# Ledger of designs, part 3: VHH binders against q9p4d8

Target 1, 280 residues: q9p4d8
Amino acid sequence: MDFMKPETVLDLGNIRDALVRMEDTIIFNFIERSQFYASPSVYKVNQFPIPNFDGSFLDWLLSQHERIHSQVRRYDAPDEVPFFPNVLEKTFLPKINYPSVLASYADEINVNKEILKIYTSEIVPGIAAGSGEQEDNLGSCAMADIECLQSLSRRIHFGRFVAEAKFISEGDKIVDLIKKRDVEGIEALITNAEVEKRILDRLLEKGRAYGTDPTLKFTQHIQSKVKPEVIVKIYKDFVIPLTKKVEVDYLLRRLEDEEDDDATQKSGGYVDRFLSSGLY

## First folded at step 1 (VHH)

Design b10 (framework vhh_vobarilizumab_d1)
Fold by ESMFold2-Fast, scan of step 1:
Structure b10 (fold): chain B 280 residues (1-280), chain A 120 residues (1-120)
Amino acid sequence: as target 1 above (280 residues)
Amino acid sequence: EVQLVESGGGLVQPGGSLRLSCAASGSIFSIYDMAWYRQAPGKGRELVAGITSGGSTSYADSVKGRFTISRDNAKNTLYLQMNSLRPEDTAVYYCAADTYWDSGEPYDYWGQGTLVTVSS
């Protein structure tokens, strides 16, 4: 996949490969977070007196992290979606002007508030080493949280590329469902229960492989273990459903960008803009 | 749901050509990654060629340069053009369809297969 080449971004095989690789990042981030207790104080609004900030310790640290990373072009990348878009600053590196691959409203599709709520209320209790406070490790704990949150955000919002690729390839049927505002029909079209089962089975095997170290003698780091079943549950209950929400929300608005000379091709089942990009 | 029906198999002499077709029905063809697999007597199924919903192609080393996979989304049909056929290409050829979420074996949907025999 090359974001400078739109045809590689909208290739469903490349999208699948990216989604499969993002599983590894998420699992390793969960393993890192699992070495710490839940530490509820990290997530309580105004638990700590942070100068010029109203919010949780995690909210503050994540917002500072995003401010710094915006300055080195992190959020110029089409696949990165910030939790705090209002804190981003101008990059001091030369601009990268990526070709527009997604619809004009793509940046408005942002479920990070839902991700943050689910992460703190459902995911952390499931993966943490214990339910209590671990005050000496608050900073390390919150850094692990940030890595988990950012990888979840990237994975879930990648649904925008999935949706665009399907819109281009589906033609008439998706357009008909969008015009009818048929949320159930769109959700059915983007859902394949057999494929979802295979994703969950693969995650179970990865969780077993990555979470266990049979050669303890060769490791000098604390090997934290997340139950593979918990990883599967998180994907089944949250990652996959939120990805579908992103796809549905994206598709429902997709005709807003269409004009008479950029209309969906009825016979070929694809959008004129795709051909006008100089592909074939 | 998608149903796949292969056609175009038969007996051909070494060095000959055949074109296999796979007609898809019952679902939206254009969103599926498609592939041709084959199974020779006494062997497991092996991937011959794949084509993504976006049109990217891949081939097994044994057929690269001889076989060409293509698709016609308007006709809901997948093709395999087989040139310079060899006796070791003798197998039952299967059309397979998968959703874009996972490219692994097994594919979501399989055809019944079509027999290709290469002999003099």
Scores: ipSAE 0.000, ipTM 0.198, lowest interface PAE 14.5, mean pLDDT 81

Design b11 (framework vhh_vobarilizumab_d1)
Fold by ESMFold2-Fast, scan of step 1:
Structure b11 (fold): chain B 280 residues (1-280), chain A 119 residues (1-119)
Amino acid sequence: as target 1 above (280 residues)
Amino acid sequence: EVQLVESGGGLVQPGGSLRLSCAASGSIFSIYDMAWYRQAPGKGRELVAGITSGGSTSYADSVKGRFTISRDNAKNTLYLQMNSLRPEDTAVYYCARPEDFYEGSYDYWGQGTLVTVSS
């Protein structure tokens, strides 16, 4: 997938391969975070006296990372979605002219507040080495949190590309449901329970394999500190549902960019320009 | 959000038995240490029994040998089997997901279920 080549971005096979690869990043980030205790102080508002900032240590550190990284074009990339869009600054690097592959409102589809809440309340207690504090490791803990959060954000918001590709391939059906504001109908159209089951099964096997790789040479058994069933449940309960929310929210607004609804119905919008195999 | 809902309380005669259940929703039950607490009218809450995510159990001295804590991770349910009940076991029983089980801290509580041991 190349963001300078729209035909590669909305190719359903390329999207699928990207999603499969992002599973690896998420699992390894969880394993890295699992080295540390939960350290609730990292997430408590006003736990530390940070000048001119209301929020947690994690909120401050993540916002500073996003401020710096925006200046080197991170958030100009189509697949990066900030947790704190209000802190972003203009890049001092030369502009890259990425072709627009998503709808004009794509950057308004942002579920990072939900991701942050779920991460701190559900994911961290589930993957951490213990429930207590590790005051000597707060910075390392928060850095691992940032990696987890950013990889989850990228994976979940990749639903925008999935939704656009499905709109192109299923335009007639989706347009009808959008016009009727049929949220449940759209969700049903984009859902494939069999494919979701395969995703969960693959995650279970990846979780086991990353702990105990049977092909390792000169290495005894290496066990993951994160239970494979925890990874599966995080995907089932949070990653997949939030990805669907992103897709539904994106699709409900998709006709805002279309001057002629009849043209969309008759031609399927962008079908001639973006032909792709099924994603899920 | 995590929600814990207790059930199974009621009125029993001394020497009777009850099984309490706690249904957990909204989170990954299998990875958390879980506990049962109780509170008699006009008294503070006390830890009754705990079970780790790995299945290791602990009990208050007053209930050891009479109560059994268990969990069914497939059903997201925590249980407390109470045998040989005594009048002093009368209390509201609470399911909890403690922040630090061994320190007696908590971050989530259920609404409670009343157990009355009386003739």
Scores: ipSAE 0.000, ipTM 0.089, lowest interface PAE 23.5, mean pLDDT 80

Design b12 (framework vhh_vobarilizumab_d1)
Fold by ESMFold2-Fast, scan of step 1:
Structure b12 (fold): chain B 280 residues (1-280), chain A 121 residues (1-121)
Amino acid sequence: as target 1 above (280 residues)
Amino acid sequence: EVQLVESGGGLVQPGGSLRLSCAASGSIFSIYDMAWYRQAPGKGRELVAGITSGGSTSYADSVKGRFTISRDNAKNTLYLQMNSLRPEDTAVYYCATLDEYYDSSGEYDYWGQGTLVTVSS
C-alpha cells in the first residue's frame, strides 16, 4: 500500500494486509501501556492546574503532541485523524499533496471523541497493571496512552478506505440502501460474521504469542502482559463496532459527492476518484 | 464490472494433474481478491483456495499441499494448479472474487459459469 499511488490504497487485499499489520501495533501499544497502573488522575478534568487549559492531563498532553506533530506533516497523511483538529498548526516542511481517494467530507468522519471515552473508561482499566495511582510515572503513562489512542484512531478510521473500496466495487446495492437511509441494511452489507470470527481468533493467538511477537523484540524481558482474552474483548466490543460506525457514517453521506447543482462544492464524483487511482 | 470465464476442466485419472484458468474481462482484475470454489454433486459450494490482490494465499485443509493458486495481473488471469487429484475432488470449479473483509457468502462475488473436473478411472 502506497498513499501516493491511489490504486494501491483502494485495493481490498492491501487494505486487509494493512488492517492485519495494525493489529500488531495495537497489541504492542497495549503491552507498553500495561506496564503502568491505571492512574485515574491522568484522565480527570482539572485534576492539575494547567495554565490556560480546561481539561485533563491526557487531553493537554495529547493536544500538545498533535500541535507539534502537525508541524512535521503527520496530519497530511490520509490515514491520520487528529483528536484535537483545532490545535493543529501549519507544517514547516514542504507540503505533500496526496492524491484524493476519499469523499470530500472524509475529514468530517471522526469518532475520536468516542474512542477517547471508551479508551479511558473501558480499555485502560482492562489492560493496566493495577487500579491505583502511579505518581512518578504519570508522563510515561500518558505517552503510552497517546500511542494507544493514535493507533486505535488509525485502525478504526481506516474504515473510510474500506467503505470507499466497497462503494466502488458494489455501488448499485449501496446506492439503493443510502437513498433509503437504511442504516441496518448498510451495516449488514459491510458485515461478515466469518471474517469477524477469524479476526478475533487471530487476535487471541497473537496475544498468546507475545514471547515470540516481533513487536516485542526491543521491550523489557519482564513486564506485565495484557491477557489475550482482554485484547479479543476490546476488538469485539469496541474496535470492530466503531470501524463499522465509521463505514456506515461514510457511506450514508457518499451520494453528496454525486449531487449536481448543490451549493456544496463537488468533490469530483465516483468516476474521478476511480480515475485518480491510476486504474484506467 | 468483472466478467469471469473458467477453463481447463476435464476427465483425469486419480493421481493426475490439471491446471484451471480464469480469464477476467471488463474491469480491473488486479484490485480484487480472487478465489476458487467447487461444488460436488449433492453438496454446497466450498472455498478451496484464495489469493489476495497482494499475492497472499490460503487453502482448504483438504487440498493443502496438492493445489496451488496463482495470478497473472498483466494477463488478468487466475490459475489453479491441481496435483495428485482424487475422486473426491470431482466437482464443478468456479472462479470468484473473494470478499474476505465484507462478504464470504458469495452474494457480492462475481461468479463465472464454472468448469467441470471429473477424477475417475
Scores: ipSAE 0.000, ipTM 0.156, lowest interface PAE 17.3, mean pLDDT 80

Design b2 (framework vhh_vobarilizumab_d1)
Fold by ESMFold2-Fast, scan of step 1:
Structure b2 (fold): chain B 280 residues (1-280), chain A 119 residues (1-119)
Amino acid sequence: as target 1 above (280 residues)
Amino acid sequence: EVQLVESGGGLVQPGGSLRLSCAASGSIFSINAMAWYRQAPGKGRELVAGITSGGSTSYADSVKGRFTISRDNAKNTLYLQMNSLRPEDTAVYYCAAEYDLGSEWYDYWGQGTLVTVSS
């Protein structure tokens, strides 16, 4: 996949391969976070005396992380979605003009507030080594949280590319549902229980394989660093549903870009997108 | 229910030709990509040739110049024209199709068709 080449971004095979690859990053980040206790103080507002900041330790560290990375063009990339868009600064690097592969409102599709809430209330308690405080590792713990949050955000918001590719290939099936504002109809159209089961089965196997040291198979009781069933549950309960929400929210607005177009245009969906982006 | 049905396999002498066909049915969704895989005795499945809905093709090095993949999008049918067949081409050939099922896509596989090249 090359974000300078829109045809590679909206290729269904490339999108699928990216989603499958992102599973690895998420699982490894969960394993890294699992070495620390839950440390609920990290997530409590005003728990620590941070100068000139109201919020949690994690909120502060994540916002500083995003501030720095915005200056080196991280959020110019079409697949990066910030948790704190108000802290982003102008890049000091030369601007890269990525072709517009998504609808004009794509940057407004942002479920990171929901991701943060679910991460701190559901995911951390499920993957942490214990429920208590671990004061000597708060910074390392929060850095692991940031890696988890950013990989979850990227995976979930990648649903925008899935939705756009789906609209281009199967738009006629969706247009009427969009015009009717039929949220349930769109959600039903994009839901496939068999495909979801295959994703969950693959995650179970990856969780077993990646969370266990294979060299200890015959010499020690083998314990996974994170229970594979917990990884599956997180995807079933949060990652997949939030990805669907992103797709539905994106599709519901998709006709907004069509309403202002020149009515005399003679162009097809995918070609129209490339022409509109100025790629030619 | 999606079904992929292969046909055209059989016994052929070295240097001969065969044309495999794969008919896809049971879905209203468009097929994104189709491919031919093969599995020789005692080996894993390997990609022989692939084709996208737009017609872009790819081939394994061992079959380049001898095999040609093509598809009829209106009929959801995939073809593999196999020329200058060699004993090492002996394998069960499988048709695969990638469907867009909404927010995800899924690979369906045929049951396979045996190609035997007598030495």
Scores: ipSAE 0.000, ipTM 0.137, lowest interface PAE 19.0, mean pLDDT 82

Design b3 (framework vhh_vobarilizumab_d1)
Fold by ESMFold2-Fast, scan of step 1:
Structure b3 (fold): chain B 280 residues (1-280), chain A 119 residues (1-119)
Amino acid sequence: as target 1 above (280 residues)
Amino acid sequence: EVQLVESGGGLVQPGGSLRLSCAASGSIFSINAMAWYRQAPGKGRELVAGITSGGSTSYADSVKGRFTISRDNAKNTLYLQMNSLRPEDTAVYYCATTEYDYDLGESYWGQGTLVTVSS
């Protein structure tokens, strides 16, 4: 996938390869976070006296990281979505003029508040080494949290590219559902239970492989650093549903870039974009 | 599980016509976008034509006005009507379809049918 080449971005094989690769990053980041206790103080608003900031230690640290990373063009990339868009600074580096691939409102599709809430309330308790505080490791813990959050955000918001590809491929049916504001119909159209099962099966295998030392498998029963079943549950309960929400929210607004009377007549344009994707 | 089988290729003289067919099984054909690709000897695959489930069509510039893509959802069959054939149209022609879901899609390809345009 090359964001300078639009036909590679909406290529379904390239999208799949990117999503499969992102699974590795997420699992690795969960393993890193799992070495620390849950440390609920990290997520509690106003737990620490942070100058001129009303929020949690994690909120502050994440916002500072995003401020720095925006200055080196991280959020100019079409696949990166900030948790704190209001803190972003202008880049020091020369502009990269990425061709437009997504709808004009794509940057407004942002479920990071939901990701942050689920991460702190559901994911951290599931993967942490223990339930208590670990005061001497708060900074290291929060660094691992940031890596987890940013990889989850990228993976979930990648649904915008999936949604655009589906709109190109199935525009006629999707247009009708959009006009009716049929959220359930759109969700049903984009859902495939067999593909979901394949994703979950693959995650179970990856969780086992990455979370354990393979040299020990012949001498004893070993426990994974993060339970593979927990990784599967996180994807099933949160990653996949939030990706669907991103897709539905994107699709519901997709006709804003088209005139209602002309949307169906421009179905040929959707097919042109499908063909230009190359499927490779 | 999804199977695509092309047929209708053959030898034809320049200016001639051929109709290719692609029979689909093991999937919900009526909801999938379909496309025809071709690959000339020693070259990479290139897109020829595409059609949505609703029948909207698109064509590569090299074939516009000469080729017509169509589908019969009742027969789960995709067609490519090729008119005014040229020697440069000589290639193995493949049909393809794509299924989308959440964050993944799978492309399915037939084995191809050979079209030779020779005087």
Scores: ipSAE 0.000, ipTM 0.232, lowest interface PAE 11.8, mean pLDDT 82

Design b4 (framework vhh_vobarilizumab_d1)
Fold by ESMFold2-Fast, scan of step 1:
Structure b4 (fold): chain B 280 residues (1-280), chain A 120 residues (1-120)
Amino acid sequence: as target 1 above (280 residues)
Amino acid sequence: EVQLVESGGGLVQPGGSLRLSCAASGSIFSINAMAWYRQAPGKGRELVAGITSGGSTSYADSVKGRFTISRDNAKNTLYLQMNSLRPEDTAVYYCAVEDYYSGEYEYDYWGQGTLVTVSS
């Protein structure tokens, strides 16, 4: 996949390969986070006296990371979605103008608030080493949280590329559903229970393989660093449903770009050229 | 709607070669992965080879080094070059197109199949 080459971005095979690779990153990040206790104080608003900031320790640290990384063009990349868009600053590096692959409103499709809520209330308690506080390691714990959150955000919001690719390939069916505002019909079109089962089965096996200490593989009672069943539950209950929400929200608005009859639009990027070819 | 039509099957002797073709119609071919599956009499269907729209390929261990999958997106055609054929390669070969559902791909559109028989 090359974001400077639109045809590689909307290739479903390249999208799938990216999603499969993101599974590995998420599992490894969960393993890193699992070494620490849940440490609920990290997520409580005003738990610590942070100068000139109202919020949690995690909120502060994540926002500072995003402010710094925006200055080196991280959020110019089409696949990066910030948790705190309001803290981003202009890059001091020369601007990169990526070709427009997604719809004009793509940056408005952002479920990071839901991701953050689910992460702190459901995911952390499931993967942490214990339910208590670990005051000596607050910074390390929060750094592991940031890695988990950013990888989850990237994986879930990758649904925008999936939705765009599917709109291009199935445009006639999707257009009719969008015009009718048929949310249930769109969700049915992007859902396949057997495929979802295959994802969950693969995650179970990866969780068993990656989370187990190799030096203990000859022991009858092997303990994994994170229970594989917990990883499966997180994907089933949160990652897959939030990815579907991103796809549905993206598709419901997709015809907004098609209403522009400006002559310059039809000579635009890959998406505009595809639609101008008379797909619908 | 996507239609897939396989051709090129037939009878060959062990050690022989055969080239399968799959002609696809419809708009889905250029952006979706495609694959060859096979089903031998009395056995389940198995993946033989896959190729993405960008040309990345994958093969089953039993055919690596002997089979080559390729595609011509301009002609909406998928190919399978089969060399050093063995009796165990005898099967009906199916062309399939991958569709995307919920963060995973599935081969949703299938052709009618073409029979390959490898015997003396």
Scores: ipSAE 0.000, ipTM 0.271, lowest interface PAE 13.1, mean pLDDT 81

Design b5 (framework vhh_vobarilizumab_d1)
Fold by ESMFold2-Fast, scan of step 1:
Structure b5 (fold): chain B 280 residues (1-280), chain A 119 residues (1-119)
Amino acid sequence: as target 1 above (280 residues)
Amino acid sequence: EVQLVESGGGLVQPGGSLRLSCAASGSIFSINAMAWYRQAPGKGRELVAGITSGGSTSYADSVKGRFTISRDNAKNTLYLQMNSLRPEDTAVYYCARYDEWSGLEYDYWGQGTLVTVSS
């Protein structure tokens, strides 16, 4: 997949290969996070006296991480979706002009707030080594959280590319459903239970394999292991449903670009939009 | 939308080989995943093998190691090489567009080709 070549981005085989690769990243990040206790203090608002900041330690660290990486073009990439669009800074590197592949409103399709809530309330308790605090590892724990969150965000929002590719290949049927605002019909059209079962079966096998591979051993091997069934449950209950939500939300608006070819609606990424209009 | 023509089916003895072909028209073939399905008499439909536009392959456990799926995007043709055929492989084989990532249902675009494995 080459983001400078739109035809490679909307190639369903390339999209599939990218999604399969993202499974590996997510599983490895979960294994890394599983080395640490749940550490509820990381996620509690105003737990620590952070200068000029009223949120959680994780919110602060993630926002600083995104601020720094926006300056080196991370969020200019079409597959990166920030958790805190309002903290992004202008890059000091020369711009890369990626061809427009997605609809003009693509950057407005952002479920990261839902991802963050699910991550802290459902995912962390499922994968953490224990339920208590680890005062001496708060920073390492939060860094592992950031890697998990960013990989989940990329995987879930990749649904925008899936939706666009399907709109192009199946346009007439999708257009009819969009005009009717038939959310259930769109969801049914993009849902295949056998495909989802294969994804879950593959994840179970990957979870088992990665847990037993001696090349993946850590200093605390037993604490870094995530139960394969938990990985499958996270995908079944959260990753797949949120990906579908992204696809449905994207498709419901897709005819806006057909009705209005105004260049203003197609301009800018997160940083440019935020700087010019304060939206994000 | 897509015209598909399956060929290569026939009668073969156990242990024999057959190569199925699916000739497709249009640009859709080059950007979509393709699959072979089969339906035996009195049985439900079974996904046999899948291949992405990039060439990544997947196989049902029942055919793994015996069947090989491949594609030629320049010729808009999908192939299934079937080796070490067994009586339980007897079925009508269908060429289909299959998208493992969109969640869309499979489309049987061809008429199918009958494979009979009999002693």
Scores: ipSAE 0.000, ipTM 0.188, lowest interface PAE 15.4, mean pLDDT 80

Design b6 (framework vhh_vobarilizumab_d1)
Fold by ESMFold2-Fast, scan of step 1:
Structure b6 (fold): chain B 280 residues (1-280), chain A 120 residues (1-120)
Amino acid sequence: as target 1 above (280 residues)
Amino acid sequence: EVQLVESGGGLVQPGGSLRLSCAASGFTFSDYDMAWYRQAPGKGRELVAGIYSGGSTSYADSVKGRFTISRDNAKNTLYLQMNSLRPEDTAVYYCAKEGLYDSYEGFDYWGQGTLVTVSS
């Protein structure tokens, strides 16, 4: 996949390969986070008297990281979605103008608030080494949280590319469902239970392979750093459902870019996006 | 409505050749990876060959060197050229369109199938 070449971005094989690679990043980030206790103080609003900031320690640290990363073009990339879009600053590097492959409102599809809530309330308790505080490791803990959150955000919001590819392909059927605002019908159309089962099976195997310390394989202290079943549960309960929400939310708005109801297959479609990019 | 209609199956003797066609409608054919699957009597479906939207191809080991998958985007048609046919190739052959998540894991639209029988 090359974001400078729109035809490679909406190639479903390339999208699949990217999603498979993102699994590795998420699993390794969970393993890094798992070395620390849950440390609930990191996530409590106003736990620390941070100057000129109302929020949690994690909220502050993540917002500062996003401010810095925006200055080096991180959020110019089409696949990066900020948690705090209002803190982003202008890049001091020459701006990269990636060709547009998604609908005009793509940047408004943002479920990061929900990701943050689920991460702190469901994911952290499932992967942390223990339920208490480790006050001497709060900074390291929060840094690991940021890596987890950013990789989850990228994976879940990648659903925008999946949704665009599906819209281009399904023509009349998806347009009919969009016009009816049929959320359940859209969700059914984009869901494949067998594909989801294959994703979960692959995650289980990766969790087993990556989560176990190989230096301990011949000792009685052989343990997975994160239980593979927990990784599968996180994908089943949160990653896959939130990806579907992103796809549904994207598709429900997709006709906003269309000029004419009677010519939906050609009005603001795939060809127009390639032409707009200057690569078609 | 996505529709895939296979044709070209029939009875051939071992060593013979057949060309299968799949006429696609209801979607932008050129944007999707396509595949041929087969199902022998009493067995599950298996992937035979796949072709990416960009033209790259892949084959099951059992058919590599004997079968060739190709596509005609102007005619919205997928082809499978089958050479040096063996009795073990006897199956119903299905045209499939890729799903949302995975090209070779998630083919979510299947045609009605076309029967290929390799027998004397």
Scores: ipSAE 0.000, ipTM 0.182, lowest interface PAE 14.4, mean pLDDT 82

